# VHH binders against c4kar8: the designs that were tried, part 4

Target 1, 263 residues: c4kar8; the task's number for its first letter is 1
Amino acid sequence: MAELSTPSPASPAPLDGGRGDELEKFTLRGARQILQLLQDLITHRGLITAHTGGGHSFMTAVLKVDEERGRVVLDPSPDPQANRRALAAPRLTCVTQLDGIRIQFPLVGLGEGQDKGRPALFAPLPAEMLRLQRREFYRLQVPLAHELSCLLKAEDLARKPVEVSARVIDIGAGGVAVVVPTGAAEFVIGGTLPACRLALPDGEPIELDLEVRNLNRQTQRNGTEQLRVGLRFAALPRAADTRIQRYIFKTERALNAKARGGL
Key: E = the ipSAE of ESMFold2; O = the ipSAE of OpenDDE; V2 = 0.75 times the mean of E and O plus 0.25 times the DockQ between their complexes.

## First folded at step 13 (VHH; framework vhh_7pa5_2)

Design t13 (at its last look DockQ between E and O 0.04; V2 from the best seeds 0.00; counts 0 for: pae E 5.7 > 2, unsure alone 64.0 < 65, grease 30.8 > 24.2, SAP .742 > .668, placed apart)
Fold by ESMFold2, look of step 13:
Structure t13 (fold): chain B 263 residues (1-263), chain A 124 residues (1-124)
Amino acid sequence: as target 1 above (263 residues)
Amino acid sequence: QVQLVESGGGMVQPGGSLRLSCAASGFTFSDYAMSWVRRAPGKGPEWVSTISGSGGSTSYADSVKGRFTISRDNAKNTLYLQMNSLKPEDTALYYCAKEGYYDFWSGYDAFDYWGQGTQVTVSS
């Protein structure tokens, strides 16, 4: 047994004591509701993270819904290994966001084929979809032009101190996600990175402690692989929280006015 | 590291019963919904059943309703699948899977994991 490989966080989490049961009120099981939500994802060109398990994921999109055959059609990865992992996985957990609402759904029975002569992945329609309509679940996809960064005080493979400047790809009330080249540092789920510096546009960088919550080797839409690190803010000073919330608010409104940049 | 170890598979006659177990380690078991998924020869994976972290909510695929019962023992970090009235079409490799969920702190799913599977063969 390897209990030490994924230690449980000590801090309380909103889902403590029965978290799956609390999600029932956000769960859609009606066939018409599911079809409409999938169609909304197609219409808005929603970018989806598909988790294949074992700390791997790839980026995809719903290309269409085939109502007559009861199946959904997904965009395959340019990376053949990502596609092989997806086809071998017992399920895919698909995660995306629409109008600031987190959407999650499982796909089981994934197969490969062609759609209009183009490679595609196919699965039966999901039996359920999760629609989490809470502001605290919201994560702003940081526009590439903002070049938001976080200086991480981490360790290398030999446990020697290293500093890594990581690009922030999204930010929310409780933390950030960053991308780093694989091998730039060693990260351990549950580990603390002290004295990191988050660079926001409106002042000096914020010094804060970050907790590693998630690690994914994510294959991007262009086929490249990056290490995505999900980081929780430790005790965040109120001034820092205000600056983060202001950045999120201003950026979201600017993106909505311009019909949104890329994720 | 998350580990899921399935056991309890084997050969059984049609109409028989088996109880599958999944020993979980490397995570706070009660925080996560758990699922059983099966893969029959030459077919893709098929979702079988899911149970919430507390055990208060369960769901089943139509093909197994009334015959299979999912349960968990959070004190023993163990997931179970009681399979009754087994049919040849239940023949499959059965996987225990840890469900991903919304991570309130980071805003991302936790890792999805599954075991190596345990074989169930129903034949006369």
Scores: ipSAE 0.073, ipTM 0.543, lowest interface PAE 5.7, mean pLDDT 80
Fold by OpenDDE, look of step 13:
Structure t13 (fold): chain B 263 residues (1-263), chain A 124 residues (1-124)
Amino acid sequence: as target 1 above (263 residues)
Amino acid sequence: QVQLVESGGGMVQPGGSLRLSCAASGFTFSDYAMSWVRRAPGKGPEWVSTISGSGGSTSYADSVKGRFTISRDNAKNTLYLQMNSLKPEDTALYYCAKEGYYDFWSGYDAFDYWGQGTQVTVSS
């Protein structure tokens, strides 16, 4: 009787392989901590965006944590197609926020069933949860009025050099997220875009090298396709870093002042 | 601190109308796209509608197209949802939600703030 070694559940792929050791300090792996955080999400009725890949996502919430069975119970989408995508996906990436802190966690082994007579999604408890508490990972959503842009030095499908003006949608100490017109250029994750130019309101554009960290083709809810590109600052000169930090700080301060009714 | 406070919910008969409001504070309202999300009893959350920061672009779930209208008054920091031709299936807790930042490393986004919700009940 050959003991069918139940294949050890493949360790869920890290939430973000690209951030490596930098995210480790923000990653919870303790069973108790994970359970507590999931319970907090229940208590606060956290709205979760579950990403299924391919630019698709749906809204969900944690209904309960089943400690005995080691599983989390989620609300299914009212959209049957979204549920099909979710069940077909090798991994769900769940993203939410609690008390101003962004939370991300993967779910693998998703199944459907019934919980107390209601349709539900089931998954094993996440092996890890990312809780981004530190300012270093803070992303400032760029005010529309600032109209930040980044001139990207990229290549088209024919590997011909092209310059693409991309709108910056958020900025942090480590990089920017931009929106690129569909078909404007080809990007490769891990690729370097040299001699790009980031335009800040306070002066001349900053020349910098950018590394492509993420590509997200999203079909907007209105049916339009949009490419979001996550770009890491590669080897920023000190002067450039200072300017970027100053911009972020100044902008945050201004936003906070407005929020307090001071302006 | 970011605050979103929904109001305007209530009980209406099928075919009736309601106007929801969401008072926003603690951030530059006009800089962010805002959304309505609803959660019906026994169902998961459902996206309803989104409006851009400027108000120039709107989108709707198929289930509410032609019946619901999202709008905003940036001078008043207020989001609205005009709901016409209401149906029993529109019964839900309606949330005002703010779009969060796009994480350039992971490539994921989500709502970062939402209110406590306002109850809409459509029943004969």
Scores: ipSAE 0.582, ipTM 0.853, lowest interface PAE 0.8, mean pLDDT 87
ESMFold2 (binder alone), look of step 13: mean pLDDT 80; pTM 0.805

## First folded at step 14 (VHH; framework vhh_7pa5_2)

Design t14 (at its last look DockQ between E and O 0.17; V2 from the best seeds 0.00; counts 0 for: pae E 6.5 > 2, grease 27.5 > 24.2, placed apart)
Fold by ESMFold2, look of step 14:
Structure t14 (fold): chain B 263 residues (1-263), chain A 124 residues (1-124)
Amino acid sequence: as target 1 above (263 residues)
Amino acid sequence: QVQLVESGGGMVQPGGSLRLSCAASGFTFDDYAMSWVRRAPGKGPEWVSTISGSGGSTSYADSVKGRFTISRDNAKNTLYLQMNSLKPEDTALYYCAKEGDYDWFSGYDAFDYWGQGTQVTVSS
């Protein structure tokens, strides 16, 4: 029969190994760690995208680890052409996720054989596995076109209430950084700003209590001085958290699509 | 926290129909593409179909085009697969899979969660 397999639309591309030391701290090289992570993939029946090069990939899973022979055993594709491409490839790059953590590992020296009377693919254990965890302090750099702002309820030098509309320059799960003109209000590290309003592009502003975490004075390219204020979300309601995470997710996805697609 | 529960499988004769459901919880369902994946006896997993978060874009494996229809009800957080003109080759454990979170570091949308599956058996 002719091979009619179509690559999945959710066929994630491997990360470029040229990202230097930033990937190194997420790379497992210990034999025990690698065996445990492979076992976790087996236990959870992890869905793996195996990239064979030339834009081709197929879905697979780790069936077992043959520790005695130092090999991993993979499901072959139902598509014989995908299996032939895999066996011909100089490197098979496997990509998957467990519990929302991206896992990537190379296999070299792939061969074919039988496992318990059924076809299987075999390769030496990988020498390394990449495990990318969500960073607790990740901050999205806000695109200027979004014109995100946060209305701060602060105080002037005389401790009188003032409202300052501040441009949001980055946003993460735990807070924002904003910029304001120097002298627009007094901020003190550890101070709280109740009932501020964060304006997202898709919806009503979010009412938030904010805590000042850092202050930095900066001179802009044009010579204008501004104050960068790092603000932590205090007592964030679940609905507000969901909206913020949705904004971050959609914006990052859009930015990465431009980087991958070339437009 | 993320939970995907499949149902609607069963036994059916060739040419018959089944409708599978996948109940989703623990995430904002509308934000993620969802897929059906199947595993036939003695074979590895096979992608079947994908639908975008909004439901506006769908895609299918060649082996099921014209016979299967993926859909979603975002008000009920439920994914569906309507399977018509079933063949013995469609016999498999069917499970739904969630597109992964987008992260600055990874930049990719690999599947991050899947259900236990529902069995579909097509036999005479």
Scores: ipSAE 0.101, ipTM 0.608, lowest interface PAE 6.5, mean pLDDT 81
Fold by OpenDDE, look of step 14:
Structure t14 (fold): chain B 263 residues (1-263), chain A 124 residues (1-124)
Amino acid sequence: as target 1 above (263 residues)
Amino acid sequence: QVQLVESGGGMVQPGGSLRLSCAASGFTFDDYAMSWVRRAPGKGPEWVSTISGSGGSTSYADSVKGRFTISRDNAKNTLYLQMNSLKPEDTALYYCAKEGDYDWFSGYDAFDYWGQGTQVTVSS
């Protein structure tokens, strides 16, 4: 009776491996800067989504920064199961925003305790915090009406070449996030998809190479499973870059105009 | 720029009702699911309710099920939370949150934007 080794759920790729050299410019590593940013989160009562891996997350907030002990205090989840998952996780990936700027940071070594007689989570101060301030890393949420698509050249489980038409859900100067049906293709983080085609509304599709950066399986409320794929532009011609940027700017302006009641 | 502005909070007696509103701007509102999240004093933030972009699907935390109703007016870019039969334990800062953003870096979904919140206080 051969014990079918249940494939260990792929550990979320360490934030470190996927951060291209470009993200370094937006990464805070200074202790003072980190402390200040955490304090700002406290002041603004910033909500944090803490990801524990395996598609699980809970909402938290920074309650306190303990500089003396070099730790951050977080609100626990009202869900005991979420707290258990958090404590069992080797790493939390915390995501938040302040003044429209996305902030992401890892926490490791999570523990539970009490702060002023109340349950709290504790972690050492993050070694780094990513603050995406520059427009080049801005991700435009693509309006559904634009029907942006990307033809992915991938492989199936049998390593047979397949073409998958994927809906683009967000786009930035550095890449796209797309949604594909589950099982449409096999994707490997760090893998390259050559000669893909990104369709923009303003002309012919752009041929480009894409690198798989992230994979996330999501079950929709209707029970349909979808795979979200984060893709980096591996090699983007200058002309293509210009077109993408133009699209982003034009779309943002249109969205803002609409939001202001102008359209 | 994405903006979410909550309103409608206040003080109410137990058993009372409030209607929260969230004005959304800076994105195509009907393309995204929207949620309410609340943070009670001394407690961590908790999810309250979510509504799909079209408004055809809704979900609720067990703690508010049957008492709260989430809705949206896509023509007005506004999210609502009707809160009935309010309890002291519903006292919290209520946030409007945008869902559906894929975290490109972590591979996880997260709320990408939320407002400043509106205070709801249920007390005798």
Scores: ipSAE 0.065, ipTM 0.560, lowest interface PAE 2.7, mean pLDDT 83
ESMFold2 (binder alone), look of step 14: mean pLDDT 80; pTM 0.799

## First folded at step 15 (VHH; framework vhh_7pa5_2)

Design t15 (at its last look DockQ between E and O 0.05; V2 from the best seeds 0.00; counts 0 for: pae E 7.9 > 2, framework grips, placed apart)
Fold by ESMFold2, look of step 15:
Structure t15 (fold): chain B 263 residues (1-263), chain A 122 residues (1-122)
Amino acid sequence: as target 1 above (263 residues)
Amino acid sequence: QVQLVESGGGMVQPGGSLRLSCAASGFTFSDYAMSWVRRAPGKGPEWVSTISGSGGSTSYADSVKGRFTISRDNAKNTLYLQMNSLKPEDTALYYCAKEGDWYGYEDAFDYWGQGTQVTVSS
């Protein structure tokens, strides 16, 4: 398994670590919301990858919700070893998609039993469910050949205006991440950079306001230091949003075609 | 209401052959790459093979290369996996999976079937 050398499809992995505060706003904790989402998975026969830890997972599905007892009922795996791992695991992390919505939720206290004479797995209803629209979460890693850049209108150490041309490394519906040389400008988390210009391959640069969300210092292989700046789109005009979404869509399709050994 | 229904599994002896089918409905089949994924007893999920929407490009996991052939018939909305020279380690539940929107070969599949069991025993 660890020997794959070519791009290959894989089962969805859990979203994990390092981005906890980004995920909190997409986390459902209301009992009514959780119940409705589980019912939607039942109705659409959603196939779930349940992660048991140690790199192990199995496929399952929600068979029913027992509201009276506060339990969810799951298909056991046809693989008895997967079922044994699931029952031994302190926590299952379930991952799936439904109509482009990524869904992730934990199950604890898993037990085995019967449901109407067939084997089944049982667990208390999850305390939380993560629900993301693709548009709200997806970030395209920008190909270097596209030379996407963003002109930032910021301030230097002396609080004088400067313009910094920053390379865009990823882009999504809600923002971009860029890199600049360390010391090129002073950035403040929560600060607003008005009238920046995002250069896409087609057409004129887009004028937009950006909010600084995060800063991360990085050292390149040649020893030079860069600053990674996470920027949120503020007050994004509809025309700009359309152009950004078109760029993401076309680029993703082109990258996928090339990676799959096409022409 | 995307549906993917696998069939063609069964028991075979080592060295035998099977042909799996996956009937697809509820989406424009030819727009999406399709994959076979398997889950062997005691192991995690394993990608087996992928075919482009047009059928013009294919790829295979090293463990099955030269023995398995993926194909599709876009007029019949059907995906196939021809499995030859079967080995005991090929024993698994085989799933047909659809490429997700916005997500490529390294992102989540958005739909897959119930699977069909393949058992290779001496």
Scores: ipSAE 0.013, ipTM 0.325, lowest interface PAE 7.9, mean pLDDT 80
Fold by OpenDDE, look of step 15:
Structure t15 (fold): chain B 263 residues (1-263), chain A 122 residues (1-122)
Amino acid sequence: as target 1 above (263 residues)
Amino acid sequence: QVQLVESGGGMVQPGGSLRLSCAASGFTFSDYAMSWVRRAPGKGPEWVSTISGSGGSTSYADSVKGRFTISRDNAKNTLYLQMNSLKPEDTALYYCAKEGDWYGYEDAFDYWGQGTQVTVSS
C-alpha cells in the first residue's frame, strides 16, 4: 500500500521565502511606486486573489487608494464567510497580474467598513509589492530605439563560417529572438551557434552560445524577406544573466513609465 | 506568456441569451481548471462557474445554476459560458480565470483576461 503522500498543499510561495537577492530586484518598496501600481490595478479593473490562509481565498479588487489615510479599499466578497475569514486572518496574501506580470503583496490589519455607503474592506497600504516575472516565459519586446544586436556565428549554405549581425526584437531570461536578412546564413533548428555576442546598452557584449529553436520567415510590407530566429541561451553565465535581467527590468520600468504619461 | 481573451459580451434583454468565449494561450490549457468570474457595478467579484481541465466536472454559483453552462474545447484552447434566461442582475464584466497552481486553495486564480461586458437591460 504505497502511501500516496498527499502532496502538501503548496502554500503560495511566501513573499518572503528567502530567495533574498533576486526577489529584491522585483520588489517595490517605494510609496509612490506602490500607489501607482495600486492605481493601475484600479484603472485596468484588475482582479485580486486574496489568500486568507487555511486553503481559503476569495476574489477582490482595489476600489480606491486613500493616500491621506494611507489605506487601500477593497471589494468585499459576496460570501460573508470569506469576509469573516479575511478579517480574522493576520495577513492577506494578495495575488494579481498586470500586463501579464504577476504581482504579489501582503495586506495586514484588515478591517471592514463602508465606502460611499457600500460595504468595503480596508487595509493599510502594503509595505511592498513583488512583481514576479516568470523568467522562463517572459519576453520583453525590445524598443527599436535601443538597437540591441546579436552577432551570430553561423554558416552559409556552403558551410563556410559567417558572422551575421542580427537585430534583437525580443529578449527574455531564456533567450532572444532576432531578425536576419534572408540568405545571410543557414540555420538549423536544434543547432548550436557558438561564441555569439549579445550587445546590451550597459557595457561590453556578452559572449554566449545560442541554440536555434525557431525559424520564421517574414515578408515585410516593402517586399523584403526577413528571417526571425528564436534563440535559446545554451549556457548563460551568472553575470550575463544578471545583466540581461537588469536590462529587462530597467526597460520595462521605462516603458511602463512612458505608458503612464511619465516623461 | 499566459493570455486569456474574453469575447461574446454585449447588450441583451431580460430573458435573452449570450455565449461568452475565452481564448487561452501560453499554457497547457487542458491541465488547468478554468472559471468564470464576474464583477457587477458596486459589487465585489463573484465566482460564476468552474470546469475541470478535462471538462468532466463543472460547478456553478447558486445565482446562475440552471441558467448558465460552462464548457470547454481543449483542442481549440477555448472556454465557453452559455448564458440563458439572463437577468438584469447578471449585468457585469465577465472574466475568464485560470486556476492557480495553489494546491488546496479554493477560488484561487492566477490569470484572467480583460473581461467582456454583459449588460442585461430592457
Scores: ipSAE 0.739, ipTM 0.902, lowest interface PAE 0.7, mean pLDDT 87
ESMFold2 (binder alone), look of step 15: mean pLDDT 81; pTM 0.813

## First folded at step 16 (VHH; framework vhh_7pa5_2)

Design t16 (at its last look DockQ between E and O 0.35; V2 from the best seeds 0.00; counts 0 for: pae E 4.7 > 2, grease 26.3 > 24.2)
Fold by ESMFold2, look of step 16:
Structure t16 (fold): chain B 263 residues (1-263), chain A 123 residues (1-123)
Amino acid sequence: as target 1 above (263 residues)
Amino acid sequence: QVQLVESGGGMVQPGGSLRLSCAASGFTFSDYDMSWVRRAPGKGPEWVSYISGSGDSTYYADSVKGRFTISRDNAKNTLYLQMNSLKPEDTALYYCAKEDYDFWSGYDAFDYWGQGTQVTVSS
């Protein structure tokens, strides 16, 4: 049996990195909402992966919220090295899900002590917690080896029908981005391209209508001029949506791996 | 909607064997990676073993490597843990956990988990 390669993973992206403005509507900052969400994790016995950086993580759970002291109390790892890394890390990034909704929160100022005579980890309550439906934000960068393409039924400059085979560079639940040579067709923002065909690696191409959302002209270093076209799925049938989600899920899993020792 | 039901626990002598099962419903079982997790009395959760959705990739905690074998039957929506050469240290509540891909970390995250089945290794 062939195993996927196990690359050394990076720490999860921070809540306020790169995409912070886009995530703000999913970010809880109210003290009462944060306390309630932490209590929900306790009630559901939430299994949390705590990332310490450098590709290291350990499993933990929220044991309790100490409202009197303004602290969250976590179970320590049975691996002493994981605990040492956690205490040394500038930030502990805690991730879990509840029924497909991602829960993420940072902890800073982690300390060690006892809770009712048991060893425990302590931190101030997080200043923010993320509750995110993953489907709404993710765009998979399509591996070149997959050779994902979309046949666009568009018009040329003379408004005659033309078919353009466009390479798909990213794909998400709501659409794709493609590249075509400049001048291959005329695209207008808001325009609909009916009966396009999206070719996924497994199964028959999907026939779907696409709406042009953005256009970006680019000149490559070799002088090639390309048009990046952002396309939204219009009225996507349920079966097509399922196939696209399955492709994204399986490709994500195949592209990424994590170490399992001590997790 | 999602339901995971563990079974197969019980009391066993040191050196004995048990086979745990986890019956899954409410999701497409074969699409998701799965793990076994255990909680010893008075301790936090400890990850035990992992299997990919297809079943072609498995990993184990060092404490159980060579003694435990994770497997799945995707036709029956069932996850298994074969536990051999059991030790008193293996005494715990064992439960299965559904994972889902976390594109931010590049790893799966735990999404749902069962209530568990008790394993007690004692004379």
Scores: ipSAE 0.243, ipTM 0.694, lowest interface PAE 4.7, mean pLDDT 81
Fold by OpenDDE, look of step 16:
Structure t16 (fold): chain B 263 residues (1-263), chain A 123 residues (1-123)
Amino acid sequence: as target 1 above (263 residues)
Amino acid sequence: QVQLVESGGGMVQPGGSLRLSCAASGFTFSDYDMSWVRRAPGKGPEWVSYISGSGDSTYYADSVKGRFTISRDNAKNTLYLQMNSLKPEDTALYYCAKEDYDFWSGYDAFDYWGQGTQVTVSS
């Protein structure tokens, strides 16, 4: 009787999606800053989406910050089931917005009680709050099935113009990461690749200028060397930006739906 | 600047109907999913309904399913909520909320919402 090892519940994805180093500059850890931000959320009547894991969430708001007790007071959901899930969750991921800036913070040790005779949820003050000022930092890992490509106009070692078809491995509002065969072209950090073509699934390729931001040589398990190139959009027309954003959004939604068992 | 302005609220008797509107500006309305959220006095906020940017997909909370209908006119940059068979428990401030598609966290949220419109259902 082979004990079917129940797949360990996927550890809640870290708030930083594994990009801890890049997000550090946007993370508040100062007690005073955190308190102020929470107070601002109260003042502005911030609507908070609290994620409990497993694809579940509920709406809440900060009712009060209790500095003396070091706790935050939240509105419970009108849905008792949502509250049960919240209390059972090892961590809440709270997401909201203030002044056009997305705010994310974890709450752990959630409990229920009453505040001034009203049902409330209680948690210790968050240890950190993430303020995402620039959407430019989000990068979507491109599903292999999408086969996004970027035609790079570059130069070889002899400075002869070459065109390289590169696979896009990630994409964001600010740029793409691509994989090119080793030796296909010479790239210089800070260099501009003009009139490149990004192929999206939804239409004609987008012509754009790309700036080389990073170069990483990787050896695959099979011994093949590949060059990963980080490219910034040097000049992106508004229409192109919209298309890229739409693609990212659509893809992310589909991936999330799949992860939730919906596809 | 993104602006969402709710209207159409008022006082109605139980069983009555209201139609809420939300005028959107400062962004490409058709590119974004929208939701209605409500907050009753002394209660936490509650998600009410969702509609995709294209209008092809709609979702409802169980509490309003069969009674409320969300729709949108992208040409007019307006979101609607038709509320039928209203109940006292539907009394709340109703917010129009823009879905935030931040790819960093993978979490759904709202990035903008209006000041709300008051709906009061009472005999």
Scores: ipSAE 0.756, ipTM 0.906, lowest interface PAE 0.6, mean pLDDT 87
ESMFold2 (binder alone), look of step 16: mean pLDDT 80; pTM 0.809

